VHH binders against NHL repeat-containing protein 3 (Nhlrc3). Designs and how they scored, part 14

Target 1, 325 residues: NHL repeat-containing protein 3 (Nhlrc3), of Mus musculus (Mouse) (q8cch2)
Amino acid sequence: RFCGSLVSRTFSFHVSWRMEDPLFRLDLGWPKNSEYFTGATFCVAVDSLNGLVYVAQRGDNIPKVLVFSEDGYFLRAWNYTVDTPHGMFVSGTPFEQSVWITDVGSGPYGHTVKKYNSLGDLVQVLGTPGKKGTGLNPLQFDNPAELYVDDTGEMYIVDGDGGLNNRLVKLSQDFMILWLRGENGTGPAKFNIPHSVTLDAVGRVWVADRGNKRLQVFDKDTGEWLGAWDNCFTEEGPSAVRFTPDGKYLIVAQLNLSRLSVLLAPPSGSIGDCSVVSTIQLADQVLPHLLEVDRKTGAVYVAEIGAKQIQKYIPWHSRTPAFGA
Below, E stands for the ipSAE of ESMFold2; O stands for the ipSAE of ESMFold2 at other seeds; V2 stands for 0.75 times the mean of E and O plus 0.25 times the DockQ between their complexes.

## First folded at step 4 (VHH)

Design f7 (framework vhh_7ubx_2)
Fold by ESMFold2-Fast, scan of step 4:
Structure f7 (fold): chain B 325 residues (1-325), chain A 123 residues (1-123)
Amino acid sequence: as target 1 above (325 residues)
Amino acid sequence: QVQLVESGGGLVQPGGSLRLSCAASGFTFSKYWMTWVRQAPGKGPEWIATINSGGSTMRDDSTKGRFTISRDNAKNTLYLQMTSLKPEDTALYYCARDIGYSAGWYEGYFDYRGPGTQVTVSS
């Protein structure tokens, strides 16, 4: 907040600096054990129920998945059956939390969406390990970018990050395809590098259609296309999208601009146009890739591939939950 | 009986503007997604823009700075405002009633289409 040189000045007025976003501030004390970030940090996921933060990084002969406490302490690492992580998501109950990881490697574990228990044991594999494809029976992937699992256990997967596929897939809890949208293109429900996926509080699926420089919105139950936002992304497409727990804002990353934007969420029943509430400009070459929001605290964790780190942003606003959000 | 009738096409000079209209009848217009598509001679159909029942729009990146899709539900009319027209914009422009599913825009998953209005951009 304070420039150090100001400490030496004679006091005749109050001086304060506002270097932080008006809604969020950087937690300079997180993590405590940054020495474990030995590779490029691609994704982050939060177990809000147990206060754990999962980080996946790329590199040879290093641990691929790191587990930190919400207070920033390194707890453990594991990396068996993980080749090239891209996106991750934590789901489940307090008794049975699971970590899902999308794997885009050309090695034996790539082109998959894999489920791990909290100990790092592989418990489910979607896709054909080591083999990219477009098939639906069985479901195949080509560079699956990210997933989101809702509280019912239904899954939303965006496939892919520069591969053959440009699609959004909804799966039941038993991994049956409920609906599928998308092919390569610029039209409605068509994608170019669908990179991130999330849900809002009113039954809409939001996809970061990165190559087309827009967010697209779908009904979660039917897969019906509801609209899109392109007006905030003329310079660079969105690489990541998440809602704050109160449902009031979207947090979006624009990787090549090293920028995070806080956008106003649309009301139920309309999509409208994108409105920017605030922008966090990061240093050049930080390159924010994917991010996650702690559903309990509202803290935002950002995976920065260029800086090889995760940064934590804490909300400044009211401590009371928004009633009816 | 569902009917879609386009109008507003014609011959314009490069740099000019045109506003296309699509008059809809025989259905509850406000409940349907509507799309503009064009087809140049010897080329396949090219998607231009879609507007959903809630008024949200999606536009092709190559034309979105020059073309704007809109609707007037009280008049059951769909519009395409075209500015800074180029010779490559020469095509038959048609409106279509869009069922709103990921079925392939160019495969005819529009359940109704208009006959089209010709736009010719030349000196």
Scores: ipSAE 0.000, ipTM 0.162, lowest interface PAE 19.4, mean pLDDT 83

Design f8 (from n2, 20 letters changed; framework vhh_7aqx_2)
Fold by ESMFold2-Fast, scan of step 4:
Structure f8 (fold): chain B 325 residues (1-325), chain A 124 residues (1-124)
Amino acid sequence: as target 1 above (325 residues)
Amino acid sequence: QVQLQESGGGLVQAGGSLRLSCTTSGFTFSRYWFSWFRQAPGEEREFVGAINSGGGSTDYADSVKGRFTISRDNAKNTFYLQMNSLKTEDTAVYYCAADLGYSSGWYEGYFDYWGQGTQVTVSS
């Protein structure tokens, strides 16, 4: 049990320190094929409609994107036109689904947000491959961290993962800028490393403003700043944020604390203050980076950079009536 | 343009000391976690030590713990490895590495930027 300090490159203990939580439990049987996690696992995305889990990992001469079934079986892998993956999101219909990947760094595919079909074929590139920038026509990126695509096909991108840009960009289905917010700073609608982005059930955009140790909230249609939560993040900012499918809770990761927090969703009509319902403390150096929630089952998949794995957490009552999700 | 450049390597006798520096440019230094790695001839790259973005947390490989100290100077965009009580086994090329503030980690595959390396040779 080597859950302590890293010694050389041989750190290899990859288990949650707290395997149970009042709302969630670790699925010890997922995945069935963990041997495919040969690199640093940075992000995970879920195709709830087809029961697929996509994982992106970094490393030389290894497959960058792994595809598993919801039951944990390895299905396929691809790495074409993926260099340094950071964030990932699945959108679309069962027959026309898309896998979006943000790519960072100075490699030939870096500073881009790329759309792939379910077979791994590249079908769209946003940004200029291998070249960072601040430009808006065409839109350029500097280390884009994550994206979220809503059911209308409109997309929200946080661009600024350690780069010069510190902004939230909303695009139409046709990739036109609808609104943009942000610059480097600590004030309202300013960011320091905007790292994760998601929507709630009432038309608000939530951004993990990691460097400023807060979540910020915006109106999805106008981009108007609605508020912020900082009271839960005094030690470290959030690296990931997602809502549970019922809208009752937010799941947030704090990377260097190796911790997941379950937060109460804000009361109707206000932002309020952050309230922690429960926490899942992972082993030291596991480093939860980004996570995804299965919209159908409520399962939480966590990409753990230090542990080089994805862990799956399931709601305690997922075994209730045959209709499931 | 992002650049990491090591300096301070050289030849030293066993029991001696060296201080390595890594000067950086092209990014916001205060956001980054910094690490030192080393590679001896014919061996894979080994972690040596790391310092977090705030400078208040450090970690070291067991082989160097108590002898090496990592530190950073945000005003100079530079971080350091102070090496004391050097042993012949410390002979290696030493690399500095920077990780984006989102992706802190101790593993070579996580680092976005690397220096070219500086040779340290410890003679008996």
Scores: ipSAE 0.000, ipTM 0.162, lowest interface PAE 15.8, mean pLDDT 83

Design s10 (from n2 with S104A; framework vhh_7nfr_2; at its last look DockQ between E and O 0.01; V2 from the best seeds 0.00; counts 0 for: pae E 7.2 > 2, grease 26.8 > 24.2, SAP .677 > .668, placed apart)
Fold by ESMFold2 at other seeds, look of step 5:
Structure s10 (fold): chain B 325 residues (1-325), chain A 124 residues (1-124)
Amino acid sequence: as target 1 above (325 residues)
Amino acid sequence: QVQLQESGGGLVQPGGSLRLSCAASGFTFSSYWMSWVRQAPGEGREWVSSINSGGGSTYYADSVKGRFTIARDNVKNTLYLLMDSLKSDDTAVYYCARDLGYSAGWYRGYFDYWGQGTQVTVSS
């Protein structure tokens, strides 16, 4: 549990040890139907309850949303009311599964956060389609980047990717604003391109503040700023962040570096400084944008804009006594 | 210049055993991870197993754990796959691949050279 020493990751050991077991492996056989990736793949979401993987891609005259099984078989697609997708999130109950998609840009459906059923029927629209704004009644967006829906139905929206708002908005399950934080800036609770948002198991909201090269952390109930991590992002800010289901790690993407990282999750209480456990350097121009972690299996799905694909990584289900001791 | 040549495939009955070999040349074999990948009729590729450069660490897909054993001989520059308790679902072309794909906690599975494959058919 008490981890976070960088000493074990440097040449200071003077001893050449064998490579540690990987934490994740690439599922080379996923998907079975990669021919359906016909555009730039911007985001991915997972319905752990029903074993479904949703992919959104950009392009003209192509299916905008693709649905695959967890085994990688293509099931269905839709275009309806999806223009320029940026982020996705799946929220589900045993009775109903909902797919949320953020839409950006100046197209007729841009600047919205939209809810669909599993068949692609539009159920809810937040924001004013095609019209950016800063307003709160009605709630407007300016390139909303991503959202996270808690099991309670409460929502966290980062707004947005290069727009003027630079804010984190918490909504109730009936879409009332519970709290809001942020403006453009570099100080505490200010943002530059808030790009990804996730929730840990101890009630903290984590925001990838991409342009400021940091993760910022807030109390989910009060919106109180709890601190920031910047020491792991000196080269480039995070584009995506998610926790593993066991709560032990964060998975982070850095888009322009084409890099994925595993960070140690902090303890309850003070968040301290971040500590990188492992890193994967992808080929140049792969461009991992957003990612999702399957809450049941721990599989990591990465949307790669440059490579125009989704890749799936699976936990090893093994552990060695190493730096974690 | 890099060459990988598989052998040892064939027809076996369910429950049978088979040993695949992959002869490597044109590179320093002992410096690379090596992997087995298979492709069943009409399906995409499936990673089967990997072994690190020294042979001390081995990794398996869930579908083959406990039944298959990967091994290497760095003196003979040969990769092996020992297959036991074979099932009809193991029917596939098996490829030997040079594997560039490990970094601190991640296995990305980047295979830059492949063999021609050897057919394994499990049928009664």
Scores: ipSAE 0.014, ipTM 0.556, lowest interface PAE 6.9, mean pLDDT 87
Fold by ESMFold2-Fast, scan of step 4:
Structure s10 (fold): chain B 325 residues (1-325), chain A 124 residues (1-124)
Amino acid sequence: as target 1 above (325 residues)
Amino acid sequence: QVQLQESGGGLVQPGGSLRLSCAASGFTFSSYWMSWVRQAPGEGREWVSSINSGGGSTYYADSVKGRFTIARDNVKNTLYLLMDSLKSDDTAVYYCARDLGYSAGWYRGYFDYWGQGTQVTVSS
């Protein structure tokens, strides 16, 4: 059953392909098994080492976590211990990759950040299942939005997606709080709906401060606030942020504008101001929410709530913008 | 079928030592944090110690720090608790538990599988 998904994909393909972003092109052949997108697709994560793409979707009596190959084939699904998925991240050693999922539901598994192994077995739960809170001993969440785990196993969590908390939390590999920044507000190191978090190549943490229409930047080791970018977000704040593997660009989603932007990465030693390199305008009903970049291939996977799909964008390895009439 | 089976409990005099073992089967042992939790007669459960999946990080309740050592063998799928300088207050049933909610000295009770327990009695 393809009700709605084929029409959305045809329209998105028609619009995105014809717009021809100078840096990326839509992969029209991905996924091969879109019939498994039976719910609203909220987040995506990539296991670059094993060539796997994880998708989480919302809905009753449907598989909540889907696993695809990087070539677009459906492999398996998980149905347990997920209420309302919001963000995902794949982390681990070369021997054992795991997927983390943030859960914003009010059900028995909500207000948590949960780790699953490659088989879909629940391995770790952060937060108090089914109970929102502001507490630090033990650490509690209120609608945790997303996380990022670096190669050391240290993790960065933004909490929350419309909850009482407005904070960035750094945890050790053993889940001890190393530092915490943020409270509700508009000033430096204050947030309004911190929605996405990523790390750059030079030890800076980037947070999509969606309600304040800006990106904020922190030192990963100290939590020191380093700066903010607001000049690209006057119409709407960023819902997602990721770096390309070469470190040259940031990719940002603006959900209600149905838009993806490619931004120039800041030079070493400064934050500077936001500079837009290119923009991909999607159809109004698509609504890009969160996205992930394959560290091996540079492919960009976009979770589209309104279109109920994941789209894959592939970098043009040698393309330059056309010049002339 | 997840199974946890403790052994090594017994009667010991104050100041004595015991080594508890927990044999794990039916799951990928090396992927999980593991904990020891004890229950004294007429009391609730008390967290004792936790070890991370790789065995490199260990955590202890204040009451047992410096006296107990937690260890694991991921090849043999076995968890250990080495108990030195035992006190009468250490008398309890000791449970091996698969730990999803890492307690870090704050017992939250998020353990999904438990062993049957092994009795440790410290008395003269």
Scores: ipSAE 0.348, ipTM 0.721, lowest interface PAE 4.0, mean pLDDT 87
Fold by ESMFold2, look of step 5:
Structure s10 (fold): chain B 325 residues (1-325), chain A 124 residues (1-124)
Amino acid sequence: as target 1 above (325 residues)
Amino acid sequence: QVQLQESGGGLVQPGGSLRLSCAASGFTFSSYWMSWVRQAPGEGREWVSSINSGGGSTYYADSVKGRFTIARDNVKNTLYLLMDSLKSDDTAVYYCARDLGYSAGWYRGYFDYWGQGTQVTVSS
């Protein structure tokens, strides 16, 4: 309580990873420079093409955005125009990557979705800084939680985390609204805290509808509701969702349970019900908030608000308890 | 640091043409949307035109649509406004501006840097 010094937070945690059939293992050596986690780590994004990991954290008088190599070395930081970051995403070409950050709350940069170049220069602002809203012309947000940017430059924004809007917004690469779905509610295409968004390889948009304890699924082109998964989330809704690059699994986080779950990906037709194939139980109070999967390597980076760190998990393809004659 | 320098203004007769240029330095020009904004005597600022970072999408105020053309050269870091069929109502100081905002409709976003401006006067 009265330990009056800044200390890197390290937690002993208990992991229930089945040793006979592991899917992922913790990279104990990542990051090399954990001393840079000086605040609450809310989100993480990965530049797979250049091997960079972006982290956003909250706190007073600290660097808000940190950049690490995929090997875990700290490279640079910035805090210009970042106040209360919530979600992040990296998009672009091999030679020019863009970092998107959502900001929330009533501060001067709140209620925005902002684009930075790889050097940390602010290049685009969506929304009205510091002012929440429901409008579409100009487009406004109320605590935008996260976004996903497709390879075409089309964007999907979940708006938002405890705000008025409760919607999924699709934008063109020049930020024109292509379609919009949602309002507060429990029915199809209604949300309660739409918190994370991702795409699968067959053109479906997946939303972590956290307050309704489900994932909802939409056609990426038309916005048509395609169904929902709720049977894996009876205790708590998902805070984060991403697909593995091989398309076989979804990785979800459940914040207050301090749990990561690996779900079996559905076929291209009917989505059916969800099936949990593996679970990583983290220590109490770790609080995994949002996560990202490296499209190139399959590594999973998890932003842990309670533990104030990012942990990296890497795919494990061999089984531990085999005998060799 | 960030520098925007407009040129190409002057006196023209109604129906005439001008080409405005804006030389940009001190930032990665190709990463930014750019805009032209004008201010007539005794009036507030009026958004004229915007172009996205790659140059593939252009946007115009209704008052200039069909007469003005915005363009950019990302190799030379230069923004252009090609003005045709000029009217006396086009008389204004024209500013090159770096545009950080998304907007549809009347307001064209979040302009953080401006040039000194170049005067365009349309009179007979």
Scores: ipSAE 0.064, ipTM 0.570, lowest interface PAE 7.2, mean pLDDT 86
ESMFold2 (binder alone), look of step 5: mean pLDDT 85; pTM 0.862

Design s11 (from n2 with S104T; framework vhh_7nfr_2)
Fold by ESMFold2-Fast, scan of step 4:
Structure s11 (fold): chain B 325 residues (1-325), chain A 124 residues (1-124)
Amino acid sequence: as target 1 above (325 residues)
Amino acid sequence: QVQLQESGGGLVQPGGSLRLSCAASGFTFSSYWMSWVRQAPGEGREWVSSINSGGGSTYYADSVKGRFTIARDNVKNTLYLLMDSLKSDDTAVYYCARDLGYSTGWYRGYFDYWGQGTQVTVSS
């Protein structure tokens, strides 16, 4: 939420590794066309099959969605039915791409989860444009934060980013509710600002329960609560969560600490304990919000609200032979 | 640019059948959910049926379930409504609509383009 106030502080940023075990390095050459970052960059999504990087930004009279190549070249932009973007996810095949965007706030397209084709044409709207709600038939949203779409077309949506709802909803490929978990609270399967959602390689749904300073884990088929990790988040809750393509690590952002952490993934059949294997400390006010992992390359793209940019981190292969070595 | 053109309406006796068609142009038809909506004289619009983009999932209003069948041909860019066991209460103008919403319910704000409508009259 932004009300047009003048910022009196000077923003600066830099990336430094803490003394754990650095697994990633910043690509200083990405993007090539940073001049298109004219607004606050809230989310990023990757089409690894076609080598495209989608960025959504907020601001008046600017393009809301930017499309870059994986090599950093600006390709195109959209501005039509995207009002206040928050999260985004790319799904589909090389022949039928879909870009999903969650849209929040009081604008005419807010409180929705919208599907676009690769050209930016709106093809599907979930929720009621411009109207928040708690209803389930039809499904309504209040500040939907993020979504994840499985290769099956099944969807996982976390709703909301400070709204009336505190829930995780699973939809079929035809948008039927398969299961729903959550209400406001601190107990198991309760949330306070569910902000990011992802799947692991073994059928578990991971939710960044930001206000409760934890990650929560659910069975993707039943919605059964499987556990939570809070020991890594005593200072600040997670704003984003993603797995590396090999399934060995989680990458988490902590917005107000301007920090990224690489966590060891738990084995199949147990949740285990949260363990930090690497940390990237960014400068104050960079504010890493949401991130995405390229499933083909392992590159990590980070949307940084305060710095108004996307940063790309690449696995450090020349120094580290592989993850989990 | 986007055009939806209905055909197949007409006068039919109670218990009869009609097949409505909607020819779509100006957009990638196979990417969109499509719906039929009707409006009886002096009444508001009533959602009748929806079909998903691939044609594998269909949804019906309780008033027409078991009597009407929605179908689509993505090669011909055509939406169909097969109406069996027609009743006097089915008398209405039937509209083809491009559906940006989801199929588990109906909201008037879910549709962005509408056809001109085709009149269906069932003898009293």
Scores: ipSAE 0.094, ipTM 0.567, lowest interface PAE 6.6, mean pLDDT 86

Design s13 (from n2 with W106T; framework vhh_7nfr_2)
Fold by ESMFold2-Fast, scan of step 4:
Structure s13 (fold): chain B 325 residues (1-325), chain A 124 residues (1-124)
Amino acid sequence: as target 1 above (325 residues)
Amino acid sequence: QVQLQESGGGLVQPGGSLRLSCAASGFTFSSYWMSWVRQAPGEGREWVSSINSGGGSTYYADSVKGRFTIARDNVKNTLYLLMDSLKSDDTAVYYCARDLGYSSGTYRGYFDYWGQGTQVTVSS
């Protein structure tokens, strides 16, 4: 028996398309080889400034963080102090990029949000490693699902993925709580499995309130609840949410339906109603979990836990083509 | 290899001043929060002060507020503690610590590396 790292046991690598999506197309040439996807791929983050794609996967005795180029080449892998990754986000300047990883489960590094510098060194731990909790001093987590860091270094964390807290936490760049919203429930500013978080271009925080089958919207500075979208999610709640770089569209994942939806962004000054522009139907049991948008190219990377892969979607009319391909 | 080396401790009379230094090497100093922690004879470790990675935010234990100043030089990879109006109760071994976590001005999360310590004695 070969002690090979890769056995292709997947029935199909093809995405099921109802029709060619008018806004996006699958990059069949990315990644260059998928042999490094040896575990269940839960999240993806993009360093748009340096052209890097970070992937986190779950499994025993495997590297938990993978680094690819935006062109699909595997560069390196590590599993430094990562137990059970769930969400990740790249933040910083061109001279100092950091990758944040949320960590869930009962392992020694679980119930934390951890920052790694560009050298792969652990530089910050939020939460109490291995201990879930509701406490605010020190701040504790119970299955933190995802985070978003804005260009000022302020951060937004949703807690959690099946935990008891069901809250959105805003931290300063020095990790002090600026505001906090949420508890378990169905009413305004209440959550059931807040799973993904992002910002729009006009200072609003968007939360994928997965268990309540809606997106909820908050003012980033005050934490004031601004509204919710539920009419697009009657079959299944959103597991991931991101804006396109031009601010025109939201991309959302619906895990159990194996699909991605492109939604029209709300007008300035109001949140509006949810409108579906297009839908990308993935192959059965692919299970898109979390996704990320390259702010430079507009490419969408999707972490597919059932298919154990990351897929890349490219906008038909790229706004920043390098040399024309 | 991470190294933290404290210096500047000594014997001073009550009301005196000292400047402690911590020379850091083996890591990207400018990426980390840094803290001072002290241990008085026969007592546990007490957090004294912290500074964020860029040096713009500082935090102090209530017992030292207004008397101590924490500072850093990211070009020289050096952490400082400027101690003024020293009291007999400030007598302790002072440790430089690399700080991975923070939750409030009176609580420090996770220290992964410590210096060897420098003795400060405030006595007549």
Scores: ipSAE 0.166, ipTM 0.621, lowest interface PAE 5.3, mean pLDDT 86

Design s14 (from n2 with W106Y; framework vhh_7nfr_2)
Fold by ESMFold2-Fast, scan of step 4:
Structure s14 (fold): chain B 325 residues (1-325), chain A 124 residues (1-124)
Amino acid sequence: as target 1 above (325 residues)
Amino acid sequence: QVQLQESGGGLVQPGGSLRLSCAASGFTFSSYWMSWVRQAPGEGREWVSSINSGGGSTYYADSVKGRFTIARDNVKNTLYLLMDSLKSDDTAVYYCARDLGYSSGYYRGYFDYWGQGTQVTVSS
């Protein structure tokens, strides 16, 4: 019985004040050399300091690691000591950035987390090449999914993308275990396919607990479980998680839904519940797997295994315009 | 081409000291962990010490802890082993090795390049 003008006027003003401009746009001009995507593109990592984008792809007799400029130009590639790449992360000093790659294959370099310098030389191997395991002395992996390295060189590894292990491992810069959490399960601090790991700005570790359809949160120093978000993931778990550089948002991928979501970051004093502020629905065959955020520009790079490509999204009001037609 | 060249070995009396050096070339030395590995006559290779890429963390075999010090100079691309209170059982060929692998709590080293070795003999 209420007339539409009275109710609609009130709700119209509140809805209009809550409407936001689009947060990101696709850079149609990136990359310039897409012909190098000859395999399934599984992961991407960004060297924000040197303007480099690393891509790893799967396939026989193809280059496994590709290096592009942030402007989309192919620079170099390598395929030595990489069997089946899964996740990757760039870390290091301003003068010496390195790329870490997780390897999940049954080949001679699988079940490892490996560090390459900026020249593409292998400089560190964690795990035993070609041998899966649950052991801690030496530390063994079974399908290590992803890692995150903080500015101190401390490392967070989620192991694994299927297999025997369901754990989050923190290592010192010298690869000593500082703490470890996780076993197979649905309860707090238990995982089913921990698939992606990242840090927020206030000392929390965020894990994409893909098989349990949730994000879990831990204190970075103690490994204490702080909470979980499951209310945004009832249909499909998160395959990737990253924070925007300003700390306002999380970006997550839901692989089998071909969806990217932008979530509101929680305040420093609590975890709260998941709140979706934007979604990007991709075509069903695209399958976004892992993603990375450029800490300098805010650009989001998405590895799309079904589409066999990396897509670059830039903040809508970015000062760097998209280069293209 | 990767090269590692050791020097500083020799004959020394028990209780004496030696300083080994390893000159590295052909790679970005500052990116790699480096290790010293020794081999006594008729025995297998035994890990002695490792140092991380930045030089801030060092690890030692129990048999040499408190007597040996590993150090590096990333500007000079040189690895050092400072050996004090030498014992007859320290007699071995000492190899400088580029170290690709370290495991948590244990050293399990994946060495891809080795120096030619330098002989250390501790004898009366």
Scores: ipSAE 0.087, ipTM 0.584, lowest interface PAE 6.4, mean pLDDT 86

